VH-VL binders against Rho GTPase-activating protein gacX (gacX). Designs and how they scored, part 15

Target 1, 188 residues: Rho GTPase-activating protein gacX (gacX), of Dictyostelium discoideum (Social amoeba) (q54j98r51to238)
Amino acid sequence: STVEEVNIPLFLHNGFKYIIQHGLGIEGIFRIAGTKDKVKQLQMQLDKGENIDYDASKVDPVDLADLMKIYFRELPDCLLQSDQYDHFISLLTLDRLGQIQKLRELVSSLRPENREMLKQLIWFLGRIAVNSTTNKMSEENLGLVWGPNLLWKGGKAVSTTDMMELMAGAGKIKLIVTLLIEEQEHVF

## First folded at step 4 (VH-VL)

Design a40 (from z5a, 42 letters changed; framework fv_ustekinumab)
Fold by ESMFold2-Fast, scan of step 4:
Structure a40 (fold): chain C 188 residues (1-188), chain A 120 residues (1-120), chain B 107 residues (1-107)
Amino acid sequence: as target 1 above (188 residues)
Amino acid sequence: EVQLVQSGAEVKKPGESLKISCKGSGYTFTDYALGWVRQMPGKGLDWIGYIDPSDSYTRYSPSFQGQVTMSVDKSITTAYLQWNSLKASDTAMYYCARVYDSWEGYFDYWGQGTLVTVSS
Amino acid sequence: DIQMTQSPSSLSASVGDRVTITCRASQSISSYLAWYQQKPEKAPKSLIYDASSLESGVPSRFSGSGSGTDFTLTISSLQPEDFATYYCQQYNSYPWTFGQGTKLEIK
């Protein structure tokens, strides 16, 4: 066997493959929590730069699913870029075709490394959603779970008005990620 | 203040259906999951399951799977626990309690409880 | 399933006493453990989460410690309102499970 070259972090590349092989039929995948101490152990190995062999270690796909969400949530800036937050939120005022066009524009404007990682992640989430009759994770469910991990506003709320604005954005973030999954053939 | 207010005590016969409620207030209802916990007379606590009000996703303890149904009505910030056919062994105090999500599975606020008595 | 065993099942103590209640998990749960207080005819109340984090509004005389399989809840100076049944709960893995409870009674 030969080392496969990848253009995203190895743990994500291998993790997507592992969940597709072992996790597509798990009800609530990405929604249900894994075994927390095992997720913490995997996170510590990742933080130390260790290569994790999921098959050899018999990793629970649910534990890996949690690790993936934690990885994106703990990035220094969200994958969709906090400087694009208002642009993503505002696209929801458009009709469906306008939303698709604007999503394509915004995705194209992302830093190349973020765009590539997003493309691979959304493809992967689409593979999960195709099995939603079995795993109960539709595009909307994945949008709900993944949204807060992929897009957040820069800075902290400093007033009641700012806080209200952030709360109103939560539902919109879900819809944006749902659209990315549903319309990925037209966006990427 | 955060409050969970449950429906009143119920007295039923075996085979009857029942639906009890838990109304949340003082927080954003869809930001937290709601769990249900059973306590049989003189016994300890048993986790039944939780429901996510944002999309009605449910996760049941294996021992309660198929025995009871959880549901939610977001418009009135109310969660429900339902039996299609009660058994005498369902006699217990039922608590609803708030959890942040499936990851932070500790209960920070509890309802006052609903006593369900099933006897012939 | 992870079984949670509390010791003792009951104990008698006097106001001012230092009380320690223990909870043992059948397998490692790291620090994913909560403690609850239940007074007669009342709902449980959250005391501690993540083994040692005190819930808002809980008096500082309550403290939790431990990791892995062995955990303790300590009340440094028992007050009259502390007589209750105490439960531990693990949330490391599904299904979430409770200990059988420890009843704290007046000596």
Scores: ipSAE 0.053, ipTM 0.669, lowest interface PAE 6.9, mean pLDDT 88

Design a41 (from z5a with heavy chain A33Y K59Y, light chain S30Y D50A E55Q S93E; framework fv_zigakibart)
Fold by ESMFold2-Fast, scan of step 4:
Structure a41 (fold): chain C 188 residues (1-188), chain A 120 residues (1-120), chain B 107 residues (1-107)
Amino acid sequence: as target 1 above (188 residues)
Amino acid sequence: QVQLVQSGAEVKKPGASVKVSCKASGYTFTDYYMHWVRQAPGQGLEWMGYIDPSDSYTYYNEKFKGKATMTSDTSASTAYMELSSLRSDDTAVYYCARVYDSWEGYFDYWGQGTTVTVSS
Amino acid sequence: DIVMTQSPSTLSASVGDRVTITCKASQSIYSYVAWYQQKPGKAPKLLISAASSLQSGVPSRFSGSGSGTEFTLTISSLQPDDFATYFCQQYNEYPWTFGQGTKLEIK
């Protein structure tokens, strides 16, 4: 069927398409900040159950990029699941092949809804990275900016103190997300 | 303990260039953006821009494009800011300061500052 | 550029006073304001982020409030160590901009 199936929040599905269409050439996409007041306006629309109007004249791709990071950061538990934190970190002690094999196992053990959302997100990030000559966002850059939004130790991060704790593991988490993007064909 | 240590005071003549260093310790240098902020004597703070040490990506405040050049040395965990074609109104204290990412746009740790005096 | 205007430019107060410093943005910045304290010859120190989030290690007598275009920094029961210059900073959009500063002086 040519009809797209949506197994993730509609705003994410449509947002991925919007950024691919309008944002792939933006230097520093996900690294540079959007206009935060506009991001908060978009977030308030979603909180009220409204859909985002993806008319190109109304939505700045950089604002949407920030909204996406916030969405994942504000989940009740991180997408990669805090109960898997130590398992993800420990795979970094293995060689590349061992890392890929273990990562595939860990991803397969995630809740189905988390696994599907992760698969679509990582595919999307891979699309951005392919255009890194233009947008200056490599797999490593995306791993750094996205890592703390996808994996943290313990429960939900809700404060500045929690953000500081997220940053304490940032380098290792960066490598894990980088690996997910680089090796996604072997992992999903 | 996070620490940013800057190079010592500089006195320069108009038309010269100056290069200020900022050595980071107590964290992974490539996991944070390094920003530069200046303060003219008795005046407020002025944001100059930042560098991402992981790939040397730079973003400049428009006022400093072509005037300031930011670089970094990951092996030394040191960021640099070079200011060219110095004028007397470039006399200021120059600070390096750390930012987690562009969304968290506040400066959690600052260097002690480097005084640059431009006099004719 | 977003212009940040602080008032007053100078404020004289006594130990034990409650003091309030105001920061106005030329356009809406939601809650994307940080406050810094700077003592002579020293680098600024972060006090508050996101308009109201007190940083670790900062005394509880400091508090921030506001949203949109008007923000305030309040120091309850002023202490001798608090006489300094205070700056607000918006990080709503590039370029990030600071207020001109408010110098808090002993009365």
Scores: ipSAE 0.235, ipTM 0.728, lowest interface PAE 4.4, mean pLDDT 88

Design a42 (from z5a with heavy chain A33Y K59R S102N E104Y, light chain S93D; framework fv_zigakibart)
Fold by ESMFold2-Fast, scan of step 4:
Structure a42 (fold): chain C 188 residues (1-188), chain A 120 residues (1-120), chain B 107 residues (1-107)
Amino acid sequence: as target 1 above (188 residues)
Amino acid sequence: QVQLVQSGAEVKKPGASVKVSCKASGYTFTDYYMHWVRQAPGQGLEWMGYIDPSDSYTRYNEKFKGKATMTSDTSASTAYMELSSLRSDDTAVYYCARVYDNWYGYFDYWGQGTTVTVSS
Amino acid sequence: DIVMTQSPSTLSASVGDRVTITCKASQSISSYVAWYQQKPGKAPKLLISDASSLESGVPSRFSGSGSGTEFTLTISSLQPDDFATYFCQQYNDYPWTFGQGTKLEIK
């Protein structure tokens, strides 16, 4: 039989569409916390390989937003790759044009599966930011809440102590993700 | 290193307003949410809401909607919480406290507290 | 709203004792609970997050456990500096709510 092919996990592909359909008008989407026990239940379904029907289950878009952040946070290595951390941070010393050129170079050097997932995620975040007058989530707000989930130094950060250590670089990481969203048409 | 320093004690009459300040230092003010929590005499802690200093977005506990107003001044690294139409049951110690991310919804640093007494 | 109930409200103990404070949530909160210590005239201080994760700089005699609706804070060997009021807080769902507090006082 014929099934639509996607080049990222199906739950992310369907999740982006669900949030665009139901979540664009929610004030603080990705900033406000969902009901964590419900997010945990969704995470358990994902871990068991279940396909989540968001519409049939009447999933709260805020719960799904949290699940997405957790998914990226819990990857064995960050989406932007820890081996590229210093290169991403160092681009902030360049002027805007140099930042865009270096960012394009770094994105092109990512593993193809990471690059594709990043492209679709950043496109999705751009769709959220376009509605910032209503949802109060600008490119900078999204950079702040998403940054630590997409880029960290070294291995996987899993504990509260590890997350606090990660926060030492939060401001710079925010600017990098903000730049990815703002300049995506010149980077991808 | 990280410090949250609040304004001094206030005594107000019923119907008045009070504005409490919280000055942050030792970190980038716009990288953390600033929450407000109150504690009535001999009672537990009650979450009031938060402000994101980077864009002034606010979220309130439903009980405090229309009663509390949160603002911030990024140039001064200072958050404010104003209570209007004060009643005797608003007598409490008011704390500011920071949160990195709503997923990590615990408070790592607190201000010293501001005592607000409402009496005639 | 999720109601957090602590027991006991007051606990009398001696230095060297093992003390346990419990916190019950009216609904399942998974492991999204934090514990705070508050001394008279001072702001609360974070001890434990995510039910069992010890905050940096907090003595190892403090530990937390539990999941779902029942949580415990344990002090394995009470020290003079530990006499204080302890609060649990859930951050599973808005509004975030605290227990009423447990006052730990000297016998």
Scores: ipSAE 0.154, ipTM 0.694, lowest interface PAE 4.9, mean pLDDT 88

Design a7 (from z5a with light chain S30N S31D D50A E55Q; framework fv_zigakibart)
Fold by ESMFold2-Fast, scan of step 4:
Structure a7 (fold): chain C 188 residues (1-188), chain A 120 residues (1-120), chain B 107 residues (1-107)
Amino acid sequence: as target 1 above (188 residues)
Amino acid sequence: QVQLVQSGAEVKKPGASVKVSCKASGYTFTDYAMHWVRQAPGQGLEWMGYIDPSDSYTKYNEKFKGKATMTSDTSASTAYMELSSLRSDDTAVYYCARVYDSWEGYFDYWGQGTTVTVSS
Amino acid sequence: DIVMTQSPSTLSASVGDRVTITCKASQSINDYVAWYQQKPGKAPKLLISAASSLQSGVPSRFSGSGSGTEFTLTISSLQPDDFATYFCQQYNSYPWTFGQGTKLEIK
């Protein structure tokens, strides 16, 4: 029923709403692990093209949070685009104003579908961070948890080498996603 | 490169408390959760819980709630685990180990272990 | 809690042998299992994550397989340095739990 539903997958749009409704008060949301088998069951429903009624199914927000991270991690290429990896990392050498300006440029250069999905995801993460006194998930904490799911070098990270590279770059990627959340009104 | 160095062995009487430290180096301390795992003599690795040093968030195995207290000092890059009301069956080697995120769920680097002996 | 059961509890083998250790979960855990090696007096060392992903620096003779409830760790050609105790660990759900261990000893 909204333009947003056309621009991003319905399960993400509805998932954001569900977590805002039921998950804002959960300490460690996106940080604490759900039940992996339940997450896999939800993933299988989505792979089959089924609509999930989160309320009727009494979905645990923590399981949905894990599913959302997996969705982004399993994209054929990361949302921020692996061809932009070095450009994102290099902005950290600039001062804050330069970082914001360069980040706006990089976001504007993303494919339109990636840019729109990123905009809605970052808005959603900002809503989580506003409740950080209760849920303990600040912009920086969300940057740490979400970073590896949004940006990796050289395509999909499926090897041990790719995994180690993501872990080694965690601090820099965290700062980039933290900046996206904190400065979203100046970036989008 | 990455190193976790724990405090030395402790011998305690039943009813006492013990506090074990784990000093991290070679990485950004606040980027990884620090977990605690114990091992009774001859058997039984047992997950106790973790602390996230970035905000001091803790999650305990239900078995250790009210028994173990996990804290951290970011300025010293050190995590602590205090165990209260010690009994003889708390005799174990206590390990700290790091985890990148909750989804990965495996321990890539471990401390050398701290032996805690509880004897009457 | 998910119970992880290893078999055998003790395995005697000779250098050059192919050895297999099994780990069984009390419920389906997909592939959310890790394997560790522990030598006497030392901390455990991560060998494999996600049932089959070999850790950097671990010799290629180590491999893992399995999904659901049954998992195996295989050493294709046993070396003297491999005599140790091996543990599996599930990370499907909290609390994370370990198998009881399999001691690999010289025949």
Scores: ipSAE 0.006, ipTM 0.533, lowest interface PAE 10.7, mean pLDDT 86

Design a9 (from z5a with light chain S31Y D50E E55Q; framework fv_zigakibart)
Fold by ESMFold2-Fast, scan of step 4:
Structure a9 (fold): chain C 188 residues (1-188), chain A 120 residues (1-120), chain B 107 residues (1-107)
Amino acid sequence: as target 1 above (188 residues)
Amino acid sequence: QVQLVQSGAEVKKPGASVKVSCKASGYTFTDYAMHWVRQAPGQGLEWMGYIDPSDSYTKYNEKFKGKATMTSDTSASTAYMELSSLRSDDTAVYYCARVYDSWEGYFDYWGQGTTVTVSS
Amino acid sequence: DIVMTQSPSTLSASVGDRVTITCKASQSISYYVAWYQQKPGKAPKLLISEASSLQSGVPSRFSGSGSGTEFTLTISSLQPDDFATYFCQQYNSYPWTFGQGTKLEIK
C-alpha cells in the first residue's frame, strides 16, 4: 500500500488526532456502530487515494472509528502477523513480568512497518482509555473491540479442532491487546 | 445447535416491573451481543437495545433509557431484560435475538418470545 | 430516527400469484435492509439481508431489490406456506427500525 508519510499512513495519523480532539468524550467510542453508508463513502474515498477532509470537523468521530477498525481488519495479514499467533497466545501462560518481557520480544520481531504502526495505534488507544470514566472504554474494553482486528490465525479453520481453538483464542487475543495498552511503556 | 429459550408469560398491573430471561445454548454466549425487540399485539417490531455479555456493555434505544435495564449472567448463559413502571401500552411480546454479524445488523436467531400483559 | 413505511398493509393473493411488497425509508440507507417473515405465534424468520442477499434455506421464489430509499420483496409464485406477515428492517444507523408489516392473506 502507498504510505502518505514515512512512519504510518497519513489517514491514520490524522484520524488519531481527530478522534482525540473530537471523540474522547463519546460513550462507547469504537464499540458503537457508525452510519454504515457514511463509513462506506469514507472507505471509498480512502480506496481512491483521496484524503479525508478534517478541516471543518464535518466527519462523525464514530464513523471514522469504524473506518479505522475496517482498515486494520482488511489488511492482507493482521498487524500482529498471523505467523506470530501461537507465540502471542502462549505468552498468557507466563506471570505478568514474563508476559511483558515476552511481549517486548515478539513486538521487536515484527516487521519494522508493522511495529511502528502498532506503536502509534497502541499509544492512541491508551489516550482513549485514560478517558474511560467518561467514554466507558477501558483498556480491557478496547482489547475486546480491537483484538479481532489486530490478530488472527492464518488460513481458514478446516476442522472441528481448528474451530474450537479459534473460539478459545478470542478471549486470549483480548487479553494480549489489553496487555499491550496497559504495559506499552515497557514494551515499545 | 443454537437455541434461545425465554421465560414464560407474565401478567402485571400498571406501575409494576417485569424481568424476562433468555437462556442461550449451542454457541459461546460471550462472543455475541444479545438484542431485545418487542411487538405490541397486531403491530410491528420495535428495537429496544442490546447487551454484550463479555463485559456487560449496553446500548439502548433512546425511548427505553431509564425504562429498560439489560443484564447478563455468563455462568448461566442467560440474558435479562427488566422493564419498570409498566403501562398498558407496554403489553407486547418481548423477543431476545442474536445478530449474525455485528457489522451486518440483522437477526439470525430469535427466542420464542415472552408475552407480557399489563392490565388494570 | 429512520422511518420505514411498508405498503400495502394487507395484501390478498392466490397460490401461484406474483406478489410484491414495498418498503420506503425516510432517508437513504444504501442497501442496509433486511426482510423477515412471521407466522402467527412464531418469532420472525430472516429471509433477505443487504436488500437482495437470499439467506441459506430460503426458497428461490423470494427475492429482494432496491437501494437508497425504495426496496421491494417479491415472491415469484406464491405457495400456501407463504401466507404470513412480512417486515422490513433498516440497519444503516441506530436505532434500528422496522416497517409496520404487510399481512399476506388468502384471496
Scores: ipSAE 0.034, ipTM 0.649, lowest interface PAE 6.3, mean pLDDT 87

Design b16 (from m3 with light chain D28S S30D A50Y; framework fv_modakafusp)
Fold by ESMFold2-Fast, scan of step 4:
Structure b16 (fold): chain C 188 residues (1-188), chain A 119 residues (1-119), chain B 107 residues (1-107)
Amino acid sequence: as target 1 above (188 residues)
Amino acid sequence: EVQLVQSGAEVKKPGATVKISCKVSGYTFTDYYMNWVQQAPGKGLEWMGWVDPSDGETDVAEKFQGRVTITADTSTDTAYMELSSLRSEDTAVYYCAREGYSDWYFDLWGQGTTVTVSS
Amino acid sequence: DIQMTQSPSSLSASVGDRVTITCKASQSIDNYVDWYQQKPGKAPKLLIYYASNLQSGVPSRFSGSGSGTDFTFTISSLQPEDIATYYCQQYYNLPYTFGGGTKVEIK
């Protein structure tokens, strides 16, 4: 059900609940960085196979939010799968209805564990975006912040042509994640 | 090519200020912390501080507080370390070194900048 | 601050010898120790991270072990190109601190 690396099941599910309970009102949640030392302490607990003790007086939602981004960024392969990169990027040439249809198709083609994790994550990001009047994190802002953590091209840029293509892709990745959040009821 | 390129050697008088640059290429500047490390002649390594280029947050070791300013310019992908009120004991090689958010090690270092504080 | 005490400060060995360097933390730092190699006039190079993990591209003759307060770095068969100063570094707490270094020379 999960994209596993740290052998801690449900860490993300519990973390989503914690941020919804304590973090929805925080301006810039996921955009602002946590305290490096405290994020490190939380990550050390996970690395040891320990569970995070979710006590509102002890766990800063901003630190937990930063840890979540790090978790996805450090997966061996991105959640949306690097082998699907070109397919995700190319759907943006379609009109909105075509984008939704192709996005649904691509999401359905993901490994079951990636698809389920993505569904839970996007639902969670949608909960954040609903409170954007207070937290200032719209679907577009979340797409910007989360995009690079969810989809990247395999391999390194080895030429100026590759670099130009990767730079152009950054804006497209933002739009793809924005679309996932906005249209999630039609995609999942 | 993933690399950190530092500015050239500096010779300064006591009491002067020096500003060293560290230009990043080949990776996303805002995805890594940038650390600064001092090495006096024939001596070991001493951590000075770090900057998070994504938000400008910094932390500076107590020994350097009040004299060191660390900054990052995301428009030019360049980190800076400014050391003021220079003393002879500031004569050293200064290194920048990148650190990942969850891979907390210095996997990439600048070539070093020699600062000599002369009489 | 966490003090890292590294020993010996220098050693001289022959090609093919097993070289061992130790590093002691003033308090428990779990496995949050990295080891670096520095050749004269060059920037340090990461060899070992998180006490015992070999960095990509680094020869397998280098290894690290230990946890808590006592850490060991080993070169199983010293080669001429291994002549350098070696440093341990803790990153358990800020400020980050380095050991004093061990200079490795060939007899």
Scores: ipSAE 0.006, ipTM 0.494, lowest interface PAE 12.5, mean pLDDT 86

Design b18 (from m3 with heavy chain D52N E57Y D59R; framework fv_modakafusp)
Fold by ESMFold2-Fast, scan of step 4:
Structure b18 (fold): chain C 188 residues (1-188), chain A 119 residues (1-119), chain B 107 residues (1-107)
Amino acid sequence: as target 1 above (188 residues)
Amino acid sequence: EVQLVQSGAEVKKPGATVKISCKVSGYTFTDYYMNWVQQAPGKGLEWMGWVNPSDGYTRVAEKFQGRVTITADTSTDTAYMELSSLRSEDTAVYYCAREGYSDWYFDLWGQGTTVTVSS
Amino acid sequence: DIQMTQSPSSLSASVGDRVTITCKASQDISNYVDWYQQKPGKAPKLLIYAASNLQSGVPSRFSGSGSGTDFTFTISSLQPEDIATYYCQQYYNLPYTFGGGTKVEIK
């Protein structure tokens, strides 16, 4: 919609392409962990402002997948915006059509750069899910793995009550990200 | 012959600016970062920053921000480090050192440039 | 910034002695440590990279070990030409930081 005005980071754009080219057949892609040292090496190259040629460097798609999750997790605020947390969680009480309508409303209310990044990420995750027979990463599995990296309330869990609330929220966040992937043509 | 050759010694007054060069030969200039390291008399090594000659991107250590400018000229295969508003504590030997894109170590160093700041 | 604490600051040993220098990082830096030798009036020279790898052309009496926060550099049999100051350096994060140096002298 506004891709000409709002760009996503080049590393993400090239990374999505690379994983689609080399990672679609990897069982557990995004679920299995990369090699700590290799992921750190890639992270260091990005911190140095390098434009990584993934093909020339023979980058392991699993290491790149791990780095992508770290990138979203380390954002100053989550991609779906912590100020929208309660609104996202509450949509699950609605029926399916109401969920889609509310989700479209919430996504439309995001900052333009967050909305565009989310749109491209969810499209990419949908491409992974289409190959779930081979890679075993369904929309629900991707929702489970990606949820905590895309939406949080902010702050540290300091009590058992806070920890219990985080566990309850994790299941709901999974469903929200699953819904984003499944219904993306009606949401974006 | 693979080498880094730095410009000669400089004597400057407080408040002046100094610009040190580091000319490369024997390898492709744009295949390596170029780092700058300061060593005050009788003291240890302190990293100042680096430039990527292929795109001109630079990083500078916080201590030197605002006073240090690092550049690279691909037409002459020469890196530069410019230090402004000189103080007596800037009296030091300054080294350039190359670093590979994937091999992050300084395997080749310039001979050093002595900068003396005195009134 | 990551602090690199190097010890000792100086040492004196005899030719043929085993010399050990240590370097401690203020946080986990995996194996992202290089070691350099600097002789008086000369530029530093790379000896060890990535904690334990010997640079090409460097004598085998030099070695490095360690991971995480604690790193060791060893000269197995000190030679007269080894009189120098030795520095560790981390490259885990910018800014790159060096240890304070260890001056090695012959008794």
Scores: ipSAE 0.007, ipTM 0.480, lowest interface PAE 13.8, mean pLDDT 87

Design b21 (from m3 with light chain D28S Y92D N93H; framework fv_modakafusp)
Fold by ESMFold2-Fast, scan of step 4:
Structure b21 (fold): chain C 188 residues (1-188), chain A 119 residues (1-119), chain B 107 residues (1-107)
Amino acid sequence: as target 1 above (188 residues)
Amino acid sequence: EVQLVQSGAEVKKPGATVKISCKVSGYTFTDYYMNWVQQAPGKGLEWMGWVDPSDGETDVAEKFQGRVTITADTSTDTAYMELSSLRSEDTAVYYCAREGYSDWYFDLWGQGTTVTVSS
Amino acid sequence: DIQMTQSPSSLSASVGDRVTITCKASQSISNYVDWYQQKPGKAPKLLIYAASNLQSGVPSRFSGSGSGTDFTFTISSLQPEDIATYYCQQYDHLPYTFGGGTKVEIK
């Protein structure tokens, strides 16, 4: 499969495969919360460098889904790169074709490792969205849930004005991730 | 001898609750998931849910959510399936079935418990 | 939910005949299919797991094959004791789902 072709963290490689095999039919996958203690235990195992055999351990796909969001959220810098934040947000002023072209340009400007990880993640999210009749996670729903985990401004909010700007950006970030999922064949 | 032994047949009135037991012997109870399967008279098999005896976690099929409670008692090596608000369409044979953590198949089944719901 | 469509729903064959049952999944499930035999009044018994693996103690006349969406179960030489209903079951996605069953009878 595509997931098996590229160098991304083994946890993500195996996790994408596991959720595709066992989680595509789960209503609200990535939206509903996993069991806090189980997610924390999985996170600790990964932090120690332990190999997790998801199949042998019968890991709940919902717990693994939460762990994946946490993984991206806890990166030192967001996957889409905080230095590209304004560029991503500004593309929404363009028409659809302009948005696609600009997304392709911005994605190509990402660090190679970020670009490859993004490509694999967006492909995976597209697989989930195809099953949205059953799992209720459309491209837009995935954009809403995943957006804040993939793109943020660098650093802490320094003032009330900065916080307001960040909140206003949430809806735009949703649209950007939604576009990545919908238009991935033209972007990557 | 490795076996699953279920409780005896039950006859219940509509609206009643039934609790079926599945006692294990011959293996370590906490090394396997325990599944429950329903079979209405003359019909096929339908999966109801599972319990992990090692931590008590359960997963119940949407059709049975709100009416089914699956539990495990490690002190007696017994799994339970409790079905409430019984209806005539719940008349069926109920099976427990063992599933390994890495061997995802039902290699050992209980003998079945017949539940009849009638006025 | 993954729909498992099993065919035929019933068949009649003679002792020594080759019997073939098919199961089609509504979406790709790799090789995550098990096959069970159920005799009247008895609990089901595992015959084949992971599409093609024969369970220990099961006669070699039983076999399975397939991957993706199309799966086949075969009895190479039907014996009187094989009279039963056979079910496929997928374990790729929760909830686990069974095929409708195939009743095998002797002529």
Scores: ipSAE 0.000, ipTM 0.442, lowest interface PAE 16.3, mean pLDDT 86

